# VH-VL binders against q00174r1585to1775, part 5

Target 1, 191 residues: q00174r1585to1775
Amino acid sequence: SLLKHVSITTPEFHEESIKFDMWPVPADEILLNETTLKADFTLREVNDERPAYFGVLDYLLNQNNHISAYGGDLAYTLHFTSGFDGKYIVAPDVILFSEHNALVHTSYEQPSRNEPFTNRVNIVESNFQTISGKPVSRADFMMVLRDLKVIFIRANYWEQTLVTHLSDVYLTLADEDADGTGEYQFLAVER
Short names: E, the ipSAE of ESMFold2; O, the ipSAE of OpenDDE; V2, 0.75 times the mean of E and O plus 0.25 times the DockQ between their complexes.

## First folded at step 14 (VH-VL; framework fv_burosumab)

Design v5 (at its last look DockQ between E and O 0.48; V2 from the best seeds 0.00; counts 0 for: DG spot H54, pae E 5.7 > 2)
Fold by OpenDDE, look of step 14:
Structure v5 (fold): chain C 191 residues (1-191), chain A 123 residues (1-123), chain B 106 residues (1-106)
Amino acid sequence: as target 1 above (191 residues)
Amino acid sequence: QVQLVQSGAEVKKPGASVKVSCKASGYTFTSYYMHWVRQAPGQGLEWMGIINPDGGSTSNAQKFQGRVTMTRDTSTSTVYMELSSLRSEDTAVYYCARDRGYDFSYGYYFDYWGQGTMVTVSS
Amino acid sequence: AIQLTQSPSSLSASVGDRVTITCRASQGISSALVWYQQKPGKAPKLLIYDASSLESGVPSRFSGSGSGTDFTLTISSLQPEDFATYYCQQFNSYPTFGPGTKVDIK
């Protein structure tokens, strides 16, 4: 599980940078249990169109070799409720934030209201772009992994979102589902 | 060096409101959360709420919900705390305190404090 | 909310004495505890963070220990300037403070 170090953040996208505005919510208010995060949007203004993300990086933060995540899959399940009159919010689904860079991923499939949505993102350069939409070389991608600070997972897709639950966040190798032990196995691969 | 300078003492009647200011200097104002903590005479410390670096988001203690409003002005590096519907039990020294957290670090503890503002509520 | 208690509520000690103050949390807070020193008429001053880390500029005679629910602040050799009230505070959730321990110097 990647849920020990958690946050909720609203990003401000610039041409080649992202400014993150963290919600002033304690970790224990975000962490519902060992496998589930909660974002409560009920305190936000109605029709707030700003995107929000869960910030996670548990096991990876305790490892010195983030590069080992290359080729693995970030998997998670999202469930949210929202009002009926909200509009879709355009934003990336996943953001890799490093010391010096940010890469964004947009998934083909998008979640629906009141329906569990499971996503899997392969941690390779072809699935990511710069903020400005430029392709990322393998070398640059590896640099981002090396200096990885936070993985952001999108929390809201529609205006008038009420509550979002993020669960079963795993970083796995190959196409295997993790058992939720919270300990990830990194395969050292030379790329 | 980091400095937090608060506005002067206030005397208010019950039912009134008070707005305390906290001017910050010596650091990047827009990089840190700010908190408000109060202390009744001879009593302990009580957390009131937190405001994010750009002032766009706040979180208040349940006890003060509906009565406290926190704002901040980036142009003047000043944070404000307004407490309405004042009661005698609101008599206290009110402190602004900078959150120690930075760059996704867990905060909610305080490394720098204002000098405090005494607010007296009496008939 | 997480409740903190402190023991003792007050104590008197002489210069050079070893002083120990305890803080107990109503539930586990890992190491999410800090200690403050407050002198009369002044704002609190951060002494210890993360239960045992000494804040920059704080004398080495101050130390913190503990994890989970039980924590301790120790002054190895009390100095005249250490007359103050000491507060523990948890930050595992929304901040809550202990009731304080007043240290008087004989």
Scores: ipSAE 0.084, ipTM 0.694, lowest interface PAE 2.7, mean pLDDT 88
Fold by ESMFold2, look of step 14:
Structure v5 (fold): chain C 191 residues (1-191), chain A 123 residues (1-123), chain B 106 residues (1-106)
Amino acid sequence: as target 1 above (191 residues)
Amino acid sequence: QVQLVQSGAEVKKPGASVKVSCKASGYTFTSYYMHWVRQAPGQGLEWMGIINPDGGSTSNAQKFQGRVTMTRDTSTSTVYMELSSLRSEDTAVYYCARDRGYDFSYGYYFDYWGQGTMVTVSS
Amino acid sequence: AIQLTQSPSSLSASVGDRVTITCRASQGISSALVWYQQKPGKAPKLLIYDASSLESGVPSRFSGSGSGTDFTLTISSLQPEDFATYYCQQFNSYPTFGPGTKVDIK
């Protein structure tokens, strides 16, 4: 299972780099079942505004050369509970993290408290920015995919987030039909 | 050569706090998680918590939640454990112990231990 | 939390004896078990990890076995320096320790 190699981390953003503080939480506290991860924020201070991220697709990304993800979709479902008094946390929704670079994505649609939210992010340079907010060239984007280590998916959106579930994470690959018609193919990413 | 050197023994009264230090040497301090484990006189071992020295994230045993605070100082390669609202049953030797895991991982078992710090709580 | 028990709580043995200590977990932990040795006044020392793997520098007279819920530490020929207390610890989740088994001179 794609979700078997999972983590929860807290980023520290610097110019053109991110340092992740991986939570020392055992796998059985993260992996609820074969398709669902949990991040538990109940021990955080009420006003802790640091974003946290699920690290996923580590098994898939341990393949050398991840260029085949280009043009595909990262899909996932989030559901979180939180108090209503906390402030919104401004942070990227998805981070593509590579050996020497990180690219960030912020979706227009954002999840609401206590409602399942399904997102799809097309893996193309126009949907991503550098950490400092600059556009990404296709060449630079392809270099990140080539050296991709981890895909991070944001786990909290508000101060006072209590528990977040991430479910049904998969990556579709945009393959041209073998007969040349250009049809989009939906491929499972589990290995 | 890995070494963990802890601060000296302390005597405290009930209700006070104690802060024990653990200075690491002989390895890359931020690459290994650190734990705290205690042992009451004549008794077994009790895990207290873990800290990621690179970012400062912690997890504490439920028994100590709200009473234990773990911190670190990367410039001195030192971790700290502070236990508040001390009671007589907190009389114990407190150990720091290095997690066997390496580089963005943890194993939750320990390959190197500090020499221990005796904390005595008595009125 | 995962509870560990150890058997026996103490034993007396002579140099050269074969010693067997057991550890039982309250639920399955696969091979996520370690053994420590602790001498009076000293910190614990790691002996066995992953149920059966010897830590570097540990004499081959020590061996570990088991999986699931039942685990065993064996000392094939007890030496004078082996008189100590032995603890098991699981790492399938947050750490918990067994209560210890004291090995004394007979």
Scores: ipSAE 0.093, ipTM 0.648, lowest interface PAE 5.7, mean pLDDT 84
ESMFold2 (binder alone), look of step 14: mean pLDDT 93; pTM 0.944

Design v6 (at its last look DockQ between E and O 0.52; V2 from the best seeds 0.00; counts 0 for: pae E 7.0 > 2)
Fold by OpenDDE, look of step 14:
Structure v6 (fold): chain C 191 residues (1-191), chain A 123 residues (1-123), chain B 106 residues (1-106)
Amino acid sequence: as target 1 above (191 residues)
Amino acid sequence: QVQLVQSGAEVKKPGASVKVSCKASGYTFTSYYMHWVRQAPGQGLEWMGIINPYGGSTSNAQKFQGRVTMTRDTSTSTVYMELSSLRSEDTAVYYCARDRGSDFSYGYYFDYWGQGTMVTVSS
Amino acid sequence: AIQLTQSPSSLSASVGDRVTITCRASQGISSALVWYQQKPGKAPKLLIYDASSLESGVPSRFSGSGSGTDFTLTISSLQPEDFATYYCQQFNSYPTFGPGTKVDIK
């Protein structure tokens, strides 16, 4: 499994920073199995409009060179259940959080209720922005990768979300499909 | 030096509620999770719940869900635990305990404890 | 929930004695176990974390061992101040405590 260090967090977005309210949930309550994370929203207030994210530290923390992730694809499958009367929650789909910066990605395609949604995000600067929506240079992007601490993957898209499952989280090269049994595949980048 | 100072003893009737406070000092208050643990007279220790550094998220033991509310006031470095619908079985010493984890991490074990607050529930 | 048991529930010993207390988990908890010492009228004090790591300021006569489901707290030479109740606690999941082991003066 690629998922070793996991968390669930509710972020508070500021102009150039993010504060994270980590859910005090033990890892074994988040890890449904070796390939699937679970977020239980049933204890939250109905119509809670705050976004939540899975924090994935896992394999990246064991790498000596996070820059190798450049050009790779972050892939994952999301499935959630929710009530029918909730509103859409506006937030990024993926957040790269580093020692000094946070970059956000918003996908064109969004998940639907009660349907598995597979997303793929190419780890390049053109797919990310600062919190304030500014473009990111390659140089700055590489710095974020160098100092990368955690990747956040969105857990809820609608109010009245009940349960979310995040599965099959991979960092792959090109458009390769991983089976979830191996290690991350990194593209060596010379800078 | 890390210190956790709790409020004084309470005597309550069944059905009432009690709110215990825990004032923290000697460390960065907003960097550590806080727990509540109770101990009935002559009995063992029982974990009640955890609250995050900013008071935005809590998690309670299933046994106390619906009856326990944890809050914290950053301005006063104080954590609160309120237990409602009190029963005789709730008679215990209640402790606040700092989570060993730091930098917004949690370990679910405790390095510093308050002195305890005795709560007696009797008709 | 993960249940912990301790053995013995109580024991009597003399100063200088070697004391061993065991803690067993209902399921594997790796090394996610701590030991506390509690004296009457006082809060518990952390002694050992991660099954075998000695907390800062704790005398070296205290030691912890074990992994998985079986754990042991050892006091190599019991001192007068060591008469107390000792609790194990797991943190692999939501915290649960052992029932405690009371160490009395023989």
Scores: ipSAE 0.597, ipTM 0.821, lowest interface PAE 1.0, mean pLDDT 90
Fold by ESMFold2, look of step 16:
Structure v6 (fold): chain C 191 residues (1-191), chain A 123 residues (1-123), chain B 106 residues (1-106)
Amino acid sequence: as target 1 above (191 residues)
Amino acid sequence: QVQLVQSGAEVKKPGASVKVSCKASGYTFTSYYMHWVRQAPGQGLEWMGIINPYGGSTSNAQKFQGRVTMTRDTSTSTVYMELSSLRSEDTAVYYCARDRGSDFSYGYYFDYWGQGTMVTVSS
Amino acid sequence: AIQLTQSPSSLSASVGDRVTITCRASQGISSALVWYQQKPGKAPKLLIYDASSLESGVPSRFSGSGSGTDFTLTISSLQPEDFATYYCQQFNSYPTFGPGTKVDIK
């Protein structure tokens, strides 16, 4: 159905684009319950160092109002387990992806093994960069929101990650007809 | 014209491995997922796994975990399926089949099939 | 895993007959069901996808119906080339197949 929009992918970063190796795992194998997604790395090679991402985005497409995300917040909670001998993986934490453009966000605070980590990212151009790390104009940022295909949220932080849970994902939408007040909506996790 | 051409029949002894190839033509190889499905003599169809030929990521049916390896070679537009620790129950025709979905999606049903490769496991 | 059953296991029919084959899923799969035709020594051929959509190049005498757990393949007027085994397959998750229904000439 149109309602199965969750995914897990592994990116290849290029100069001005991201190409994703999408894991061939159906949505009902990713969705643990109404609020929690799982990425299972146990079938992956132990020394695989590539970052992987949860893909989520149902409400913006279903509402047909991409601009309402501007000024809102993306919030989520991560919890992961991993082996102890691996290196930290350097990669963006959030990717706003359109068909021919992508913007990345890296949070100052980073999660630790076996500890729930809650993050909140304000959806404004100052919190995002181009793939090459350059500032983004508001106009270009709004163009991505207009054609926003997927929001990617990072699933692994260390080599030898075993299992990652993503829970309590929500996106607050700003009201375009009001001066700085927004209507709040929650991202659905498909079953 | 989409075409999937598989390697020839194999006869193997128990405990050996077999590697079956599937060469694709007539479409953009890296844009479509590929599956492997087998059929034992006189039996129905059994799904074995799927590969994304773009980046090489795979998922295997739980029954075959630890015994099946799927790979691809983008320079020859070929996918491979290797089944190890063969036993007589693995005697079957093995098919490659193209997933109907492409680019950022997969359908888990198949629009084109290879001709099949008979693998016989006997002593 | 989602199990599929088919009824009947086999049938005999004459050219021109209306043939009905059923497929039942162990849990709801909405319309995520396909039908294949397989002749001896040949690979399966896709007939119907999304429960009721006819694949390009498939004769209009083939039709599919159903949703949820109960699905039907119908051949409105059986032709000589339709004698084969028919399989249903679900794609609501990892693929599983029904056991097949053999259609023989009477």
Scores: ipSAE 0.034, ipTM 0.627, lowest interface PAE 7.0, mean pLDDT 83
ESMFold2, look of step 14: ipSAE 0.021; ipTM 0.600
ESMFold2 (binder alone), look of step 14: mean pLDDT 93; pTM 0.946
ESMFold2 (binder alone), look of step 16: mean pLDDT 93; pTM 0.945
OpenDDE, look of step 16: ipSAE 0.413; ipTM 0.783

## First folded at step 16 (VH-VL; framework fv_burosumab)

Design w1 (at its last look DockQ between E and O 0.14; V2 from the best seeds 0.00; counts 0 for: pae E 8.7 > 2, placed apart)
Fold by ESMFold2, look of step 16:
Structure w1 (fold): chain C 191 residues (1-191), chain A 123 residues (1-123), chain B 106 residues (1-106)
Amino acid sequence: as target 1 above (191 residues)
Amino acid sequence: QVQLVQSGAEVKKPGASVKVSCKASGYTFTSYYMHWVRQAPGQGLEWMGIINPYGGSTRNAQKFQGRVTMTRDTSTSTVYMELSSLRSEDTAVYYCARDRGSDFSYGYYFDYWGQGTMVTVSS
Amino acid sequence: AIQLTQSPSSLSASVGDRVTITCRASQGISSALVWYQQKPGKAPKLLIYDASSLESGVPSRFSGSGSGTDFTLTISSLQPEDFATYYCQQFNSYPTFGPGTKVDIK
């Protein structure tokens, strides 16, 4: 899809907060084309266990309010190259980040190395938890959607990840088919 | 009142390593990226790399890849640059410089600079 | 990498003169250009950012202009403290610097 603002971060998870260590790379080294982002892990130490995340910003709405996405799907495709000598990295797959709150989604299904993995996350409170792992009320979930600043999508699943591509990111609205209805809410980065 | 104070001048032999420190004060240390830039005597400026002091993520200029290591100590608000396998052409003044950007942004231009550290590499 | 050139390489001028220094980029960089002043034995000092925005505390006799590939730093009335070397730097990607323009007393 079209992505306007992109980043890569290595967050530090605390019981009630997330602190971000944003990668110091220009957006034009992340954005490969209109629909694909790249995260390059080749500078990491062999045993670096830290998860990293693509950050995407919705350009199309010119606002943070995404309450219409409730009940819809976040969809994306990951493909990463990796060695087999490292351990699995335990971390959330998706983070919804707002001014004062962050909600996390952890999938039970895991991607395989060196093969495309497509994920769909239904945007409802039952698929998310607080940072501390507690259930999320619908009211609190809607408040995050009203003030949504960034959606973070996990970039690595194993130590020794080399390169990850994130492609075809889009967010559908409720009651619509993700395959063809609703425009992509992300644009390519301009610079 | 932003201030960047660097360690003193060093003289090294070829093949050695040097580690230069840069202590920051007058601002929130972990909110601003830090760069290293060098200047050989009588020459222009050359960017070496960038570090995010919060989590320690770095990116080195391609010329220095494999020879430069940047680290930080958040308890002392200090960044470090270590250059290994020194050669005579590494003789230069080394500056730390604060990136204008913060948190979720970076500017890649520098609003505050350290005083510089002269590193001389000679036989 | 984006290469920058500057002209002239050096110049001599008298106090009160209007001085113009140019910087040219090898490709378009929009307004992603800054100017630094460096005096002997000192670190560079930021003068102008975003091609034309004056940094706080910099005298108003300094101004910048340009976009795309061609940029200019102007000192409207040269003062004794302005004798220095001036560098442009692009920030459209990883930083690169121009080779500098030395401004001397005539």
Scores: ipSAE 0.007, ipTM 0.547, lowest interface PAE 8.7, mean pLDDT 83
Fold by OpenDDE, look of step 16:
Structure w1 (fold): chain C 191 residues (1-191), chain A 123 residues (1-123), chain B 106 residues (1-106)
Amino acid sequence: as target 1 above (191 residues)
Amino acid sequence: QVQLVQSGAEVKKPGASVKVSCKASGYTFTSYYMHWVRQAPGQGLEWMGIINPYGGSTRNAQKFQGRVTMTRDTSTSTVYMELSSLRSEDTAVYYCARDRGSDFSYGYYFDYWGQGTMVTVSS
Amino acid sequence: AIQLTQSPSSLSASVGDRVTITCRASQGISSALVWYQQKPGKAPKLLIYDASSLESGVPSRFSGSGSGTDFTLTISSLQPEDFATYYCQQFNSYPTFGPGTKVDIK
């Protein structure tokens, strides 16, 4: 897992489009290394209901073959701390953002505060919907993969999220990595 | 071919404001964050802030908070940096620099730079 | 803020010489370090990213190494056009730059 080019953003959902702005966290409160992205949200307003997302770049993918991700799994570990009185923020867990459209995924299992949460999302159309909540055909899904630009992974689940960590982000090939093997090779290799 | 072309040199009085422009071409303007970095004469480099051309959101270095405003015009692929309440210490070459990251990502290092804009603050 | 230091602050070398510049961070930054070359009156040019990855179009005589707090830029065989100031920069947090190393050609 290599995290070299990331973002922390907040999406504004429209009918069939998403606008992304930078998350209002000072850079000093962000830590990025090879495997982990850490963000401190303690300075946020307590009642901030906006969802935050970590943007993971195409380096997790084969830039020359995005469709190879089909049938594979996106895996990641999220660990966050949160205040007790915060409300749950309703938003997708994963967003596939392509040149022409975006698809969203909501996981059945949701993370709990103060404990690591490992998620695995199968990259198939049945796990995704349009922004408006409509089902996606395989053909349309493949188009999204073909033109995939960014994968956004949810960073906060509660208004009073304090510190959040994203780590061990992997994209695996189809029918592989049931036990954590068969990960995609990253284009950028640290030496 | 990626190009960042900045506006010309400026001479300002203390207390005034300066607005520097940076016109981008040769790539998808909204896909890359843009930074501003300055360099005082004979000195090192200092990061000022970052702007997302897609949404227009910005983050400034603490040193410049309240004094710097970064904006963009997507129709002209131009980023602007305005620095107010100028003082002599603000005399420097100001650079726009494209973030190495793309597609809503940032790396906080820079692959392409403008030619720089000299801003001189003198009474 | 993360502070970077460089050594030496300046050096003079002849064409063909091996040149080594070091950069030290005040705290661990993994491999979140880049190197720039800046010539007089010009903007910096990216040479190395991720501590050791050569930017496209940069001559192979340039190389970077290191991790954590200590990093090195090496020019295997100095060329006349390599006269410049070299800066390291970390991106583990808010960008900060080293003070620079000026390389003069004898």
Scores: ipSAE 0.380, ipTM 0.797, lowest interface PAE 1.9, mean pLDDT 89
ESMFold2 (binder alone), look of step 16: mean pLDDT 92; pTM 0.942

Design w3 (at its last look DockQ between E and O 0.53; V2 from the best seeds 0.00; counts 0 for: pae E 3.7 > 2)
Fold by OpenDDE, look of step 16:
Structure w3 (fold): chain C 191 residues (1-191), chain A 123 residues (1-123), chain B 106 residues (1-106)
Amino acid sequence: as target 1 above (191 residues)
Amino acid sequence: QVQLVQSGAEVKKPGASVKVSCKASGYTFTSYYMHWVRQAPGQGLEWMGIINPYGGSTSNAQKFQGRVTMTRDTSTSTVYMELSSLRSEDTAVYYCARDRGDYFSYGYYFDYWGQGTMVTVSS
Amino acid sequence: AIQLTQSPSSLSASVGDRVTITCRASQGISSALVWYQQKPGKAPKLLIYDASSLESGVPSRFSGSGSGTDFTLTISSLQPEDFATYYCQQFNSYPTFGPGTKVDIK
């Protein structure tokens, strides 16, 4: 099954808002296979030093039950290549984007070039903050989940990134992740 | 009512450049992608490229890489397509076409079209 | 790039006739197919999206079907105003169009 709604975007972070510049790349060009997304930075006409993100739309989640993600884990594997002269790009690793709010998460562990990096983010308010760096209440967090539209997963960590692969993206329910069970089934397009 | 109004017909010499404009109205300009599609006389339709009217990102068909430039003016709700190094084969009606999708979910198919701009390239 | 073919390239039919146009993709495109109508000297008009969804304002005599690689546009009862060329277009990847099917009214 192929992911139906995926995107790549370059955001600009402001004090309390995010401005997104969506890459006009069709889903078929982003999807390497049924489980792997690809961002090819070499195809960009402009050398953009801003962070880029894969966008996972709410269709990958149960549209009627986004709140069920609370307490679960977002897991994914990232692999990227980059040049030797680039600098580290400071940005969140995950962004929860709702109709009215955006919450960001920065992981302690960061990926290295040319090495697969597996990340797991517990979907709880303590792992997220506002764009301005303020803590999020449980109530506000639940509102974001309720109105969740897109989950953004970081695609580049260094300048001069060449190609990024994002694979094995899973969202698990609370208390079901320990055994690798309870993963959300992504809506797929049948060909 | 959604309207796309394009600039008038152009006659150019080989090697020259042409810039066609497309003024949009009747909707939130920054919420929809814009495409350019051309049609040679008596021929089919050919997609040229897409532009993000809000962020400005573009993606062009490989055939036109390095030769086509798409820009926008948000203040006037106008999209521009410039084609350089014109050849006789570039003689066609050029259309701007609004993407059916929204900003976060572009569709790559087109619900509204401009009236077309005839560009003739002849020596 | 994904290639689209159409059959037939042209046809002539009478008012009231059932008209069927086929579009075939070189590879699977799921339901990422649309149909346009283009009249002489005019821009294309969107008829069907997502292979089978009727665009708002389009007469119900138009219908689309298919998935994967084979798609069909059907006009249940041809009207005089349906004289036009019809194009299929895929949007599973960068857009490509079929060569078109010209429908002449007898």
Scores: ipSAE 0.356, ipTM 0.769, lowest interface PAE 1.9, mean pLDDT 90
Fold by ESMFold2, look of step 16:
Structure w3 (fold): chain C 191 residues (1-191), chain A 123 residues (1-123), chain B 106 residues (1-106)
Amino acid sequence: as target 1 above (191 residues)
Amino acid sequence: QVQLVQSGAEVKKPGASVKVSCKASGYTFTSYYMHWVRQAPGQGLEWMGIINPYGGSTSNAQKFQGRVTMTRDTSTSTVYMELSSLRSEDTAVYYCARDRGDYFSYGYYFDYWGQGTMVTVSS
Amino acid sequence: AIQLTQSPSSLSASVGDRVTITCRASQGISSALVWYQQKPGKAPKLLIYDASSLESGVPSRFSGSGSGTDFTLTISSLQPEDFATYYCQQFNSYPTFGPGTKVDIK
């Protein structure tokens, strides 16, 4: 389950790197239940422009190697409350973070205030960019998946975000062809 | 050898502020979270808050939410705790304490403690 | 917030005695409990973590047990250096401490 190791982080994006500042809160401030996380922004200044992210970890197939996720999908549902004033916060929606590299994704569809938003991101290099917005090769993308440390999912979109819920997070695996023992297993978090 | 060395005792008037320092040595300062815990004379222990020494984010106990500020200086490996609007009830020994876990797996319990700083608030 | 109570609040015992002190949580905390020893004028010292795991360098006469809401610290054979106050602390959420148990050596 992608909800096993949870965090909230306020990163600083630099042209070629990320420096992150993890919120030192206990799990019961983040976990509402087995499938839903909460981020509480009510103590922030009204015009705070810093993006924040839910951090989730999962270990596919009994390994700390996520290459089997290539071609699969990351799915999640966001719901946030916000005031009516303030500016949109420009930031990536999903970050794949590894030991030496980070890749970012920005979805065409964006969540609206006070409405549930379900997203599905195909885990292929064409949906991701480097931090500076450049294309990434399949080889480099696979290296990130092999040493993946955290998946970050954006928690706020407007300066006046109050509370964000992240729910129904799961990661599907791509199908594999049979050879003589060929059956595939589908990785999902049951809702 | 992990060592946490705190600033000296202070005497303050009600309504003033106090800022206590905690200098860390013998480990990678930015890899371990730091807490503040106080103990009134003859009383038990009370957790005040935690700071991420790398990025500076904090979480404070609800009792102190509007009065405590924690900061750090990575160049000197030092954490600071400032308590404002002091009352006589704030008379206590203030400890810094290192979180037992590492940066990604902080534990919320403490393996090394500073020597303590006595703060006396005299009416 | 999770409240912790301890019993007894104080006790007096002889060298060689078996000493047991208890800690009770207001709600289940699984094994997220630690024990500290504090001697007069000194900072607390971690003895036991995860309810029953002995911290490195702590004498084997100390042991911890329990889960859920009820926990114990046992000193199998009390030594003169064990004069102290003992605190439990939960880490299932934001930390809270028990009120302490003072152990006096006769």
Scores: ipSAE 0.323, ipTM 0.729, lowest interface PAE 3.7, mean pLDDT 85
ESMFold2 (binder alone), look of step 16: mean pLDDT 93; pTM 0.945

